VHH binders against Uncharacterized protein AF_1994. Designs and how they scored, part 10

Target 1, 207 residues: Uncharacterized protein AF_1994, of Archaeoglobus fulgidus (o28285)
Amino acid sequence: SVTVGHTTVYYTNVPDAKAEVLAGYLQEEFGFTSDTDILLSMSGNEYEVRIPSSYSSPSEVEESFKVYFALLASRVSEEVFFGSPVKLVLVTHQNDELFAVKNQYSFEKAGRVFVYFKGVDREQAFNLANYLESLVGENYDWDVIFEQSEGVYHVVPFVGINDASELTPEMENSYQSMATELEDVLGGDVVVHLVNFEGYEVAAFEG
Key: E = the ipSAE of ESMFold2; O = the ipSAE of ESMFold2 at other seeds; V2 = 0.75 times the mean of E and O plus 0.25 times the DockQ between their complexes.

## First folded at step 4 (VHH)

Design b15 (from cK4R with Y107T; framework vhh_8pnl_2; also named T9S; at its last look DockQ between E and O 0.79; V2 from the best seeds 0.00; counts 0 for: pae O 3.1 > 2)
Fold by ESMFold2-Fast, scan of step 4:
Structure b15 (fold): chain B 207 residues (1-207), chain A 120 residues (1-120)
Amino acid sequence: as target 1 above (207 residues)
Amino acid sequence: QGQLVESGGGLVQPGGSLRLSCADAGSTFSSYYMAWYRQAPGKERELVARITSGDSTNYADFVKGRFTISRDNAKSTLYLQMNSLKPEDTAMYYCARVRYSGSSFGTDYWGQGTRVTVSA
């Protein structure tokens, strides 16, 4: 095993160096203050990371956590395993499975703006991250999904509102301006979709 | 600025009231919820109340009907109105920006917090 802070990784069929990087990554990400045991294994070409929780059953796992966990799987794949397939499994303290996800995206970042992307160029994702960081500054946490479908770029920022009734004219104007400006930044038609932390779309703006 | 500073704590008798405040730099893009957490001596931090940018609220069962979370976006300020205070409300109170709130991760804590003591 390998330990960083309060995070101990137990591993099989994985190099020591990768287990150590994972331990440090999860210690920083979760900020564990109590000793936490992570199980890491490899089956075929996929890394499996089992992370314990205080949940007792699958029905207790909130939709917002599932959204977060899916994005985390993409970051772990890229940052710890250099793009290798990763399955994250949320488990009880008895190691019973509660929820599992596989990585879906690559990512780029600027400051603390994370752009999770698929089906677009890495350079376009980099340009998007820098544009968004220029709006909010380097110390602003923001997750944004970036995809292309049928010749249209879809930019999907996660927002802290529950539904469309919470949109103010200021928010609408800001996101409409973003959609218009992003058509220049990305070089094509853009739709900005606001999704809440439970993963539901609350609004869309065309450039 | 990204730093949040809590104020308004103090010593009160059971049944008393306090209003906590937290100054936050406004954001037109609303990438987070705002929340109040507390940590009692010898206990883990726990969520007290959460509010969205559109003012939808969630409360822990132990404060429902007694505490009210609110925000003034024009003043970039988050509040927690605490009524009918009980000795078990004694804790350090923290405001935070949260994403993927609840039992999820992605919570930032800011500053030293503000201490609330409820005793005779």
Scores: ipSAE 0.478, ipTM 0.706, lowest interface PAE 1.6, mean pLDDT 87
Fold by ESMFold2, look of step 6:
Structure b15 (fold): chain B 207 residues (1-207), chain A 120 residues (1-120)
Amino acid sequence: as target 1 above (207 residues)
Amino acid sequence: QGQLVESGGGLVQPGGSLRLSCADAGSTFSSYYMAWYRQAPGKERELVARITSGDSTNYADFVKGRFTISRDNAKSTLYLQMNSLKPEDTAMYYCARVRYSGSSFGTDYWGQGTRVTVSA
């Protein structure tokens, strides 16, 4: 096993160096203050990471945590396992499965702006991340999905509002301006889709 | 844009009031909720109140109408008005930027905290 801070990774069929990177990554990501045992294995070409939690049953797992966990799978795939397939499994302290996800996206970042992308090239994802960071600053927390479908770029920022009734004129103006500016930045038609932390779309803005 | 800075804590008698404030570096882009959490010595940190960028609010059950979370976007300031204070409200109070509501893991960004002591 390998320990970083309070995070200990027990592993099979995985090089020591990758297990150590995972331990450090999860310690930083979760900030565990109690000793926490992570199980890491590889079967075929897929890594499986079992992460214990304070949840005691599947019904306790919030929808917003499931959204977060799904995005985390993509970050772990890229940052720890060089883009390899990853399955994250949320478990109880008795190792009972609560929820599982597989990585769905490639990943780029600029400061604390995290871009999860599919169907676009990495250079465009990097340009989007840098644009957003330059707009809001390097300490601004932001998860953004970025896809292309049928010749249109879809930019999907996660937002801290529950539904469309919470949009102020200031927020609407800001996101409309962003959609328009992104057409120049990305070189094509853009739609900005605002989603809440449960993953539901609350508004859309055409560039 | 800067870091979260809490103020307004202090010593107060049971039944008294305090107003906590938090300066933040928020943007007009609404990428997180704002919240107040508290932690008593030897206990786990717990949510007190949460507010969205559109002023939708949630409160912990123990608040029972005694506290009010609010924000002033012009001043980039978050507030917690605390009335009818009880000894069990004694804790460090933290301002936080919160994503993924209800998460049991640390997706939040925290200030350094302000102490509230309710005794007599």
Scores: ipSAE 0.350, ipTM 0.668, lowest interface PAE 2.8, mean pLDDT 87
Fold by ESMFold2 at other seeds, look of step 6:
Structure b15 (fold): chain B 207 residues (1-207), chain A 120 residues (1-120)
Amino acid sequence: as target 1 above (207 residues)
Amino acid sequence: QGQLVESGGGLVQPGGSLRLSCADAGSTFSSYYMAWYRQAPGKERELVARITSGDSTNYADFVKGRFTISRDNAKSTLYLQMNSLKPEDTAMYYCARVRYSGSSFGTDYWGQGTRVTVSA
């Protein structure tokens, strides 16, 4: 096993160096202040990471946490395992499975703007991340999904409103301008979809 | 450097009022909720109130209409107006940038806290 701070990784069929990187990554991500045991294994070409929690049943896991956990799987895949398939499993302290996700996206970042992408080039994802960082600055936490479907770029920022009734004219103007500018940045048709932290779309803006 | 800074705490008698303030680094696009949490000695942090970028508010049941959360986006300042204070309200009060709320862990961002003491 390997320990960084309060995070101990127990592993099988994985090199020591990768287990150590995972321990450091999760310690920083979660900031554990009590001793926490992570299980890491590899089967075929997929890494499995089992992360304990104080939840006691699947129904206790909030929808917003499930959204976060799914995005985290993509970050762990890229930053710890060089893009390899990853399954994250949320478990009880008795190692009972509560919720599991697999990485769905590749991942790029600029500052604290994180772009989770699929079906587009990594260079475009990085250019999108840099563009967004230029709008908000290096210390702005922002998760954004970036996909292409049927010839249209879909840019999906997560936002701190619950539904369309909370959308202000200033937000509408800002996101409309973003959608228009992104058509030049990405070189094609763009739709910007605002999604709340429970995963529901609250607005869309066509470039 | 973009750290949240709370102020306005202090000692007050039961029935009194305080207004807490929280300064932050500002933002062009709102990608998080703002919230106030509190932590009494020997207890876990608990939500007091939260506000969305569209000014929709939610309050913990124990607030019972006594507190009001608000913000001034132009000044990048979050407020908690606390009225009819009770000894049970004694705690450290924290402002927070919250995403994926309801989690026991995640990427939440916290200030240093301001102390509120309510004693006879």
Scores: ipSAE 0.316, ipTM 0.644, lowest interface PAE 3.1, mean pLDDT 86
ESMFold2 (binder alone), look of step 6: mean pLDDT 78; pTM 0.787

Design b2 (framework vhh_8pnl_2; at its last look DockQ between E and O 0.75; V2 from the best seeds 0.00; counts 0 for: pae O 4.3 > 2, grease 28.6 > 24.2)
Fold by ESMFold2, look of step 5:
Structure b2 (fold): chain B 207 residues (1-207), chain A 118 residues (1-118)
Amino acid sequence: as target 1 above (207 residues)
Amino acid sequence: QGQLVESGGGLVQPGGSLRLSCADAGSTFSSYYMAWYRQAPGKERELVARITSGDSTNYADFVKGRFTISRDNAKSTLYLQMNSLKPEDTAMYYCARVRYSGFGYDYWGQGTRVTVSA
């Protein structure tokens, strides 16, 4: 096994160096202050990472955590395993499965703006990340999904409002301007979809 | 590194009141919730109250209507009005930028101490 801080990774069929990188990555991501045992294995070309939690049953897992966990799978795939398939499994302390997810996106970043993309090339994802960082600065935490479907770019920033009734005129103006500017940045039609942290759309703005 | 600065803590008797403040230093895109957390010695950090960018609020059950979270967007300041304080409220209080259910992406300040004692 290998330990970084409070994170210990027990692994089978995986190189020592990868287990060590995973331990460091998860220690930084979660900031565990209590000793935490992670199980890492590989079957075929897919890595499985089992992460314990204090949840006792699947119904206790909040929707916002499931959204976060799904995004984390894509980051772990890219940052630790060079884009290899990854399955993250949330478990009880008895190793009973609560929730599992596989990476669904590629990942690019600028500062702390994180762009999760599918159906677009990495250079476009990089252009989007840099544009957003230019608006908010390098220390602004922002998760954004980026896809293309039927000739339209879909840019999906996560936002801190619950539903459309919370949308202020200032937010409306700012995101409408973003949608318009992104058409030049990305070179095509753009829709900006605001989603809350449970993953539900609360507004959309066409460029 | 930290952009959040808490203030307003101190020593107060049971039944008393305090008002905590936090400089938000937020961006125009308001891409996170703001929250107050607390941590008593030897205990895990726990959510006290949360406010969205649209001013919707949510409180932990132990608050029982005694605390009020609010924000002043013009001053980029987050507040926690604490009334009817009890010894059990003794803790370090933190303001935080929160995006998910408490795992991962928290960013928080250095904290301000609240002590409730006779």
Scores: ipSAE 0.217, ipTM 0.599, lowest interface PAE 4.1, mean pLDDT 86
Fold by ESMFold2 at other seeds, look of step 5:
Structure b2 (fold): chain B 207 residues (1-207), chain A 118 residues (1-118)
Amino acid sequence: as target 1 above (207 residues)
Amino acid sequence: QGQLVESGGGLVQPGGSLRLSCADAGSTFSSYYMAWYRQAPGKERELVARITSGDSTNYADFVKGRFTISRDNAKSTLYLQMNSLKPEDTAMYYCARVRYSGFGYDYWGQGTRVTVSA
């Protein structure tokens, strides 16, 4: 096993160095203050990471945490396992499965703007991340899904409003300007979809 | 955007008032909820109040109308107005950027101490 801070990774069929990187990554990500045991294995070409929680049943797991956990799987795949397939499993302290996700996106970042992308090239994801970071600064957290469908770029930032009734005129103007500017940045038609932290769309802006 | 910095804590009599402030608490694009949490000695951190970018608010039951969360977007500042303070409100108070209910995306300030004693 290997320990970083309060995070201990027990592993099979995985190099020591990768287990240590995972331990450091999860310690930094979660900031565990109590000793936490992570199980890491590889079967075939897929890494499985089992992360304990104090939840007792699947119905206790909040929808917003499931959204977060799904995005985390893509970050772990890219940053710890070089893009390899990853399954994250949320478990009880008795190692009973509560919820599992597999990585679905590639990942790029600028500062703390995180772009999860599919169907677009990494250079475009990098350009999007840098554009957004220039607007909010290097220490501002922002998760954004980025994909292309039927010749249209779909930019999906997560936002801190519950529904459309909370949009202010300032927000509408800012996101409309963003949608228009992104057409130059990305070189094509753009729709910006605002999504709340439970994964539901609350507004859309066409470039 | 810099680190969250709380201020305005101190010693106050029961029934008194304090206003807490948190610098660097917002953005035009508002990619998170803002919140106040507190941690009393020997207890876990608990939510006090949260506010969305659209000014929708939610309060813990123990607040019972005594506290008001607010935000000034032009100054990027989050506030907690605390009235009718009780000894059980004694705690460290933290502002936070809150996105998911999970472990990894919340960002915390250093905290400001509030002591309510006779």
Scores: ipSAE 0.195, ipTM 0.583, lowest interface PAE 4.3, mean pLDDT 86
Fold by ESMFold2-Fast, scan of step 4:
Structure b2 (fold): chain B 207 residues (1-207), chain A 118 residues (1-118)
Amino acid sequence: as target 1 above (207 residues)
Amino acid sequence: QGQLVESGGGLVQPGGSLRLSCADAGSTFSSYYMAWYRQAPGKERELVARITSGDSTNYADFVKGRFTISRDNAKSTLYLQMNSLKPEDTAMYYCARVRYSGFGYDYWGQGTRVTVSA
C-alpha cells in the first residue's frame, strides 16, 4: 500500500508510482481528515477506484454528488492515468457498491476552468478553456462540458441557479455574448447550455 | 479574484444580534452558490445557510427563523443577519463559494469570530 496524508491506496496490478499519484490526488480533492482506504485495481485496460463513504444505501447519494463524481472520473482518467479508462465506485464502509461511473470525457484546463470534452479536438478544448479563463481569471472555479453534434458545438457551463426563474438579465446578456463570441473562437455554430449542479438544463443561448 | 473577507463578528449577550458581511468579487457567469459555514471548538465545520445567484435560500434547522442570508449583487457582498443569538451559536463563521452540495466548495475566507456569552 501507499499513503499520502490520510489517504491509503491498496492496489493490485498497478505500478507503485500510479498508486502514489492517486493517493495524493484524492487527498487533495477530498481533503480527508480521517484515515481513508482506497482500493485500486486494473482489469484489461480499465482502472477501478473504490472510494468509501458514510452512505448506507444508493438512495442516500445526492444527485449533485453523482454529477460531481462523473466529472471527477474524467479528471482522474486524464490527470492520474494519462487518459486510460477509469471506473470510479462509491462504496459503503463494508465495500458494497452505492454508485459507479466511468470516465466519459477527455479533460483540459486553464487556471481553475475545467473543460470536459468529447468529439472535438484537444486544441479546440484548450482554446475554449483559455477563452473562458480570460473572462473570469485564474482563481475562479468553473466546470464546462464541450461536445460537437451534427455540426454544432455544444458548450455546457455549470451554474449556481436552480432553474430558469433565477436567470438574471446580466446573466442572460453575458451568456448570449459568450455564445456569439465562441462562434469565432471555435469556428462554427455554437449553443451554450446552462446546467445546474444537479445536471438539469436551465437555459440555452445560440450564437 | 482575491480571498473572501468576512467581517462583523464580535461578543454579544444571549438574545442579541449581529450582521456578518463577506466581500466577493464574483463573476456575472455565476458558477457557484454562496454560503455561510461555522466551526465551534472541537467540532467539524457545518453549513449554516446557502443562497443561489437567484437569491433562493436554504437554512440549517438549528438557525431557521433566527438567521437570514442575503446578497447585495450591486456591491458583491453576502450578509448573514443573526438574531436571537444563543451560546450554542459561538463559533468561527466562514463564507464560501459552493458547488455540487459542497463537494466543489472553495473556502477563501479567514473567518470572523462570534462569541455569545453573558
Scores: ipSAE 0.582, ipTM 0.775, lowest interface PAE 1.3, mean pLDDT 88
ESMFold2 (binder alone), look of step 5: mean pLDDT 78; pTM 0.798

Design b20 (framework vhh_8pnl_2)
Fold by ESMFold2-Fast, scan of step 4:
Structure b20 (fold): chain B 207 residues (1-207), chain A 121 residues (1-121)
Amino acid sequence: as target 1 above (207 residues)
Amino acid sequence: QGQLVESGGGLVQPGGSLRLSCADAGSTFSSYYMAWYRQAPGKERELVARITSGDSTNYADFVKGRFTISRDNAKSTLYLQMNSLKPEDTAMYYCARVRYSGSRSFGYDYWGQGTRVTVSA
């Protein structure tokens, strides 16, 4: 096993160096303050990472955590395992499965703006990340999904509002301006979809 | 390390009040919530209260009716008004930018340094 901070990774069929990188990555990501055992294995070309929680049953796993966990799987794939397939499994203290998710996106970033992308070029994702970072600065957290469907670019920033009733005129004006400017940045039609942390769309803006 | 700065902690007798403050620049794009967490010696960090960009609030059961989370966007400041304090409220209090609305506390990488609250007779 390898330990970083309070995170200990037990592993089979994985190089020591990768287990150590995972231990450090999860220690920083979760900020564990008590000893936590992570199980890491590999089957074929897919890494499985089992992460314990205080949840007792699948029905207790909040929708916002499931959204977060799916995005985390994409970051672990890119930043720890160099783009290899990853399955993250949330488990009880007894190692019973509560929720599992596989990486769905490639990942690019600028500062603390995190872009999860699929079906678009990495250069386009890089340009999007830098554009968004220019709006908020290098120290502001932002998760954004970026896809293309039927000739339209879909940019999906996560926002800290529950529903459309919390959307202010200032937010509406800012996101409308973003949709318009992104059509020049990305070189095509753009729709910006605001989703809350539960994964539900609260508003959309066309450029 | 984050740029959040907590203040307002101190020593108070049971039944007393304190107001905590946290300086945060904020953003018109509302990419996060704000939250207050606390950690007593030897215990895990636990969520106390959170506030969305639209000012919707959630409270842990152990502080409902006693604590109020609020913010002043013009001053870029988050507050926690703590009334009817109990010895069990003794802890380090942290503000955080959080990306997800779940009630479970996972480590977030944009934490403040904390401010100490001691409730003692």
Scores: ipSAE 0.385, ipTM 0.647, lowest interface PAE 2.2, mean pLDDT 86

Design b23 (framework vhh_8pnl_2)
Fold by ESMFold2-Fast, scan of step 4:
Structure b23 (fold): chain B 207 residues (1-207), chain A 121 residues (1-121)
Amino acid sequence: as target 1 above (207 residues)
Amino acid sequence: QGQLVESGGGLVQPGGSLRLSCADAGSTFSSYYMAWYRQAPGKERELVARITSGDSTNYADFVKGRFTISRDNAKSTLYLQMNSLKPEDTAMYYCARVRYDSSGYFGYDYWGQGTRVTVSA
């Protein structure tokens, strides 16, 4: 096993160096302050990471956690395993499976702005991440999905409002300005979609 | 070290009250989910209460009916009103802008340094 902070990774069929990187990554990501045991294994070309929770049944796992966990799988794939396939499994304290996801996106970051992208250039995702980080600073956690369809760039920042009734004029003005500025950054038409933490779209802004 | 600053903790007797504050210098405070977490000695941090940008709230069962979370977006400040305090509420209290919480959510940003609450007879 290997321990970083309060995170201990138990592993089979995985190099020591990768287990150590995973331990440090999860300690940073989750901020564990109590000893936490992570199980890491490899089957074929896929890494499986089992992460314990206080949940006792699959029905207790909230939709917003499922969305987050799927995005985390893409970050773990890129940052820890160099783009190799990853399956994240949320487990009980007894190691019974509650929820599992596989990585779906490539990933770029700037500071704590995380851009999950598919069907666009990595350089465009990197430019988007740096643009967003320049607006919010190096310590602002922000998850953003970035895709292209029919020549239009779709930028999907996750926001802490449940529906359109919670939009303030300040939010509307900020995201409208963002859509317009991103057309210069990305070099094409842009739509910014505000999505809540449960994955529901609450508003859209055209550049 | 984050940009969030907690205050308002102290020593109180059982049944007492405290009001915790969390000041945020960020211009986007009003768009975040905000939360209060606590950590008792030797325990993992646990979610106490969460509030959305639209003032929807949820509470851990062990504080429901006793604690009230609120926010003042004009002041970029988060509050936790704690009533009917019990010895088991003794902990360091932290505020966070929340992507997801520890009851099934992971990832916090702009962690505060914490404010200590001690409830003893």
Scores: ipSAE 0.000, ipTM 0.230, lowest interface PAE 11.1, mean pLDDT 82

Design b4 (from cK4R with S104R; framework vhh_8pnl_2; at its last look DockQ between E and O 0.74; V2 from the best seeds 0.00; counts 0 for: pae E 2.9 > 2, grease 26.6 > 24.2)
Fold by ESMFold2 at other seeds, look of step 5:
Structure b4 (fold): chain B 207 residues (1-207), chain A 120 residues (1-120)
Amino acid sequence: as target 1 above (207 residues)
Amino acid sequence: QGQLVESGGGLVQPGGSLRLSCADAGSTFSSYYMAWYRQAPGKERELVARITSGDSTNYADFVKGRFTISRDNAKSTLYLQMNSLKPEDTAMYYCARVRYSGSRFGYDYWGQGTRVTVSA
């Protein structure tokens, strides 16, 4: 096993160095203050990472946490395992499975702006990440999904409002300007979709 | 966006009031909820209040209308107005940027905190 801070990874058929990177990554991500045991294995072509929690049943797992956990799988795939398939499994302290996800996106970042992308070039994801970081700075956390469909770029930032009734004129103006500017940055038609932390769209802005 | 910096803590008598503040509470891009948490000695950190970028608020049950979370956009500052303070409110108070329901695992981003002490 390998330990970084309070995170200990127990692993089989995985290089020591990768287990150590995973331990450090999860310690930083979760900030565990109590000793936490992670199980890491290779299953077929995918890595399986079992992460214990204080949840006691699947129904206790909030929808917003499931959204977060799914994004985390994509980050772990890219940051720890160089894009390899990853399955994250949320478990009880008794190792009973509560919820599992597989990485769904590729991942790029600029500062703490995280772009999860599918069906677009990595260069475009990098351009999007850099643009957003230029607006907010390198210490601003922002998760953004980025896809293309029907000839249109879809940029999906997660936002801290519950529903459309909370939109202010300032927010609307800012995101409309962003949608317009992104058409130049990405070289095509853009729609910006604001999504709350439960995964529901609250607004959309055409470039 | 810079680091979160809390201030306004101190010593106060029961029934008194304090206003906590947190610099750099957010931006027009609204990628966070903002929140106040507290941690008393020997206890776990617990949510006190949360505010969305659209000013919708939620409070822990123990607040019982005594505290008010608010934001001043002109100053980029988050506030917690604490009235009718009780000795059991004695704790370190932390401003936090909150996303997702990750509080059952680890931390959202937190500052260093400000101490509130309510005398016997």
Scores: ipSAE 0.453, ipTM 0.727, lowest interface PAE 2.1, mean pLDDT 87
Fold by ESMFold2, look of step 4:
Order: structure tokens, then sequence, then C-alpha cells
Structure b4 (fold): chain B 207 residues (1-207), chain A 120 residues (1-120)
């Protein structure tokens, strides 16, 4: 096993160095203050990471946490396992499965702006991440999904409002300007979709 | 640097009131909401209240209408008005930037906290 801070990874059929990177990554991500045991294994081409929690049943797991956990799977795949398939499993302290997800996106970042992308070039995802970081600064947390369909770029930032009734004129102006500017940055038609932390769209802005 | 600074804690009698403040440096893109958490010695950190960028609020059940979270956008300041304080409210209080629900982990930025002590 390998320990970083309060995070200990017990692993099989995985190089020591990858287990250590995972331990450090999860310690920093979750900030565990109590000793936490992570199980890491590889079966076929897929890594499985079992993360304990104080939840007692699946119904206790908040919908927004499930959204977060799904995005984390993509970050772990890219940053720890070089894009390999990853399954994250949330478990009880008794190792009973509560919720599981597999990575769905590739991942790119600039500062703390995190871009989860599919169907677009990594260079475009990098350009999007850098553009957004230039707007908010290197220490601003922002998760953004980035996809393309029917020749249109879909940029999906997560926002801290529950529904459309909470949209302020300042937010509307800022996101409309962003949608317009992104058409030059990405070289095509853009729609910006604001989603809340449960994953529901609350507004959209055409560039 | 994204440090959050809490203030307004202190010693108060049961039934008394305190107003906690937290200075923040928000963004027009509203990519988070704000929350107050508390932690008593030997206890897990727990959510007290949270507020979205559109002023929608949620409270822990133990609050029972005694506390009010609010935000003054012009001052970039988050508040927690605490009324009818009880000894069990004694804890370190933290403000935080929060993006996903997950009272058992997944919290973003924390200040050093402000202590609230309620004793007869």
Amino acid sequence: as target 1 above (207 residues)
Amino acid sequence: QGQLVESGGGLVQPGGSLRLSCADAGSTFSSYYMAWYRQAPGKERELVARITSGDSTNYADFVKGRFTISRDNAKSTLYLQMNSLKPEDTAMYYCARVRYSGSRFGYDYWGQGTRVTVSA
C-alpha cells in the first residue's frame, strides 16, 4: 500500500507510482482529515477505484454529488491513468457499493477551470480552458462540459443558481458576451448552456 | 488568493444573538454558492445554511428558523444572523464556497473560522 497524508491506497496489478499519484490526487481533492483507505485494482483495461464514505445507503447520496462524482471519474482517468478507462465506486465503510460511474469525457484544464470534452479536439478544449481562465483568474473553480453536435459547439458551464428565475441581468450579459466571443475563439457557431449542480439546464445563450 | 475571512463570533448567553460576516471575492459568472458550516470539538463538520447567487436558501434542520443566511451583493459580504442561540450551537463557524451537495465531503475553500460560544 501507499499513503499520502490521510489517504492510503491498497492496490493490485498496478504500478507503485500510479498508486502513489492516485493517493496524492485524492488526498488533495477530498482533503481527508481522517485515515481513509482506497482500493485500487485493474481488471482487463479498466481501473477500479473504491472510495469509502460515511453514507449508509444509496438514497442518502445527493444528486449533485453524483454529478460531481461522474466528472471526477473523467479527471482521474486523464490525470492519473493517462486516459485509461476508470470506474469510480462510492462505498460504505464496510465496502458496500452505493454508486458507481465510469469516465465519459476527456479532460483539460487551465488554472482551476476544468473542461470535460467529447467530440472536439483537445487543442480546442485547451483554448476554451485558457479563454475562460482569462475571464475569471487562475484560482476560480469552474467545471465546464464541451461537446459538438451538428456543427455547433456546446459549452456547458456549471453555475451556482437553481433555476432560471435566479438569473440576474449581470449574469445574462456576461454569458451572452462569452457566447459571442467564443465563436471567434472556437471558429464556429456556439451555444452556451448554463446547468445547475444537479445537471439541469437553466438558460442558454447563442453566440 | 481566495482566502475567506469570517468574523463576528464571540461569547453569548443562551437566547442571545450574533451576526457572522464573511468577505468574499465573487465573479460575475456565479460558478458557486456560499455556505456556513460548523464544527464542534469531537464532531463532524456540518452544514448550517447555504445561499445561491440568486439568493435561494437552504438550512439544516437544527436551525429551525433561528438563523438567516443572506448576501449583500454591493458589499460582497455573506452573513449569518444567529438568534435564539443555545449551548449546542457552540462551535467553530466557517464560510465556504460550495458547488456540489455533499455534506460528508467535497467542500471547496474554508477560512480559519470564527468561534461561537454559548454558555450560561
Scores: ipSAE 0.398, ipTM 0.692, lowest interface PAE 2.4, mean pLDDT 87
Fold by ESMFold2-Fast, scan of step 4:
Structure b4 (fold): chain B 207 residues (1-207), chain A 120 residues (1-120)
Amino acid sequence: as target 1 above (207 residues)
Amino acid sequence: QGQLVESGGGLVQPGGSLRLSCADAGSTFSSYYMAWYRQAPGKERELVARITSGDSTNYADFVKGRFTISRDNAKSTLYLQMNSLKPEDTAMYYCARVRYSGSRFGYDYWGQGTRVTVSA
């Protein structure tokens, strides 16, 4: 096993260096203040990471956590396992499965702006991350999904409002300006979709 | 540096009141909720209250009717007004920029905390 802070990774069929990187990554990500045991294994080409929780049943896992966990799987894939397939499993203290996700996106970042992308060039994702970081600075964590469908670029920032009724004029103006500017940055038609932390779309802006 | 700074903690008697303050009311692009968490010695950090960019609020059951979360965007300040304080409210209180609020994991935290003690 390997321990960083309060995070101990127990591992089978995985290099020691990768287990240590995972331990440090999860310690920083979750900020554990009590000793936490992570199980790491590999089957074929897929890494499985089992993360304990105080939940007792699948129905207790909040939708917002499921959204977060799915995005985390893509970051763990890119940042810990260099793009290898990853399955994250949320478990009880008895190691019974509560919820599982696999990585769905490739990942790029600038500062703390995290771009999860598929069906677009990595260079376009990098340019998007740098553009967004220029708006908020290096100290703001921001999750953004980036995809292309039928010749249109879809940029999907996660936002802290529950529904469209909470959208302020300032937010509307800022995101409309973003959609317009991104057409120059990405070189095509853009729609910016605001989704809340439960994964529901609350607004959309065309460039 | 871009850290959140909490203030306003102290010692009060049961039934007393305190108002906590946190510099930094969030982002123009609303990439976060703003929230107050607390942690008593030997216990896990727990969510006390959350506020969205549209000023919608959410409270933990143990503080409903007693605590009020608010913000002043002109001052870039988040507040927690605590009334009818109980010994069980004794904890370090932390200000946070939060994503996926209500989750037991996966939130951003940058505050250093302010101590609240409720005792005779």
Scores: ipSAE 0.425, ipTM 0.657, lowest interface PAE 1.8, mean pLDDT 87
ESMFold2 (binder alone), look of step 4: mean pLDDT 78; pTM 0.781
ESMFold2 at other seeds, look of step 4: ipSAE 0.384; ipTM 0.674
ESMFold2, look of step 5: ipSAE 0.340; ipTM 0.665
ESMFold2 (binder alone), look of step 5: mean pLDDT 78; pTM 0.784

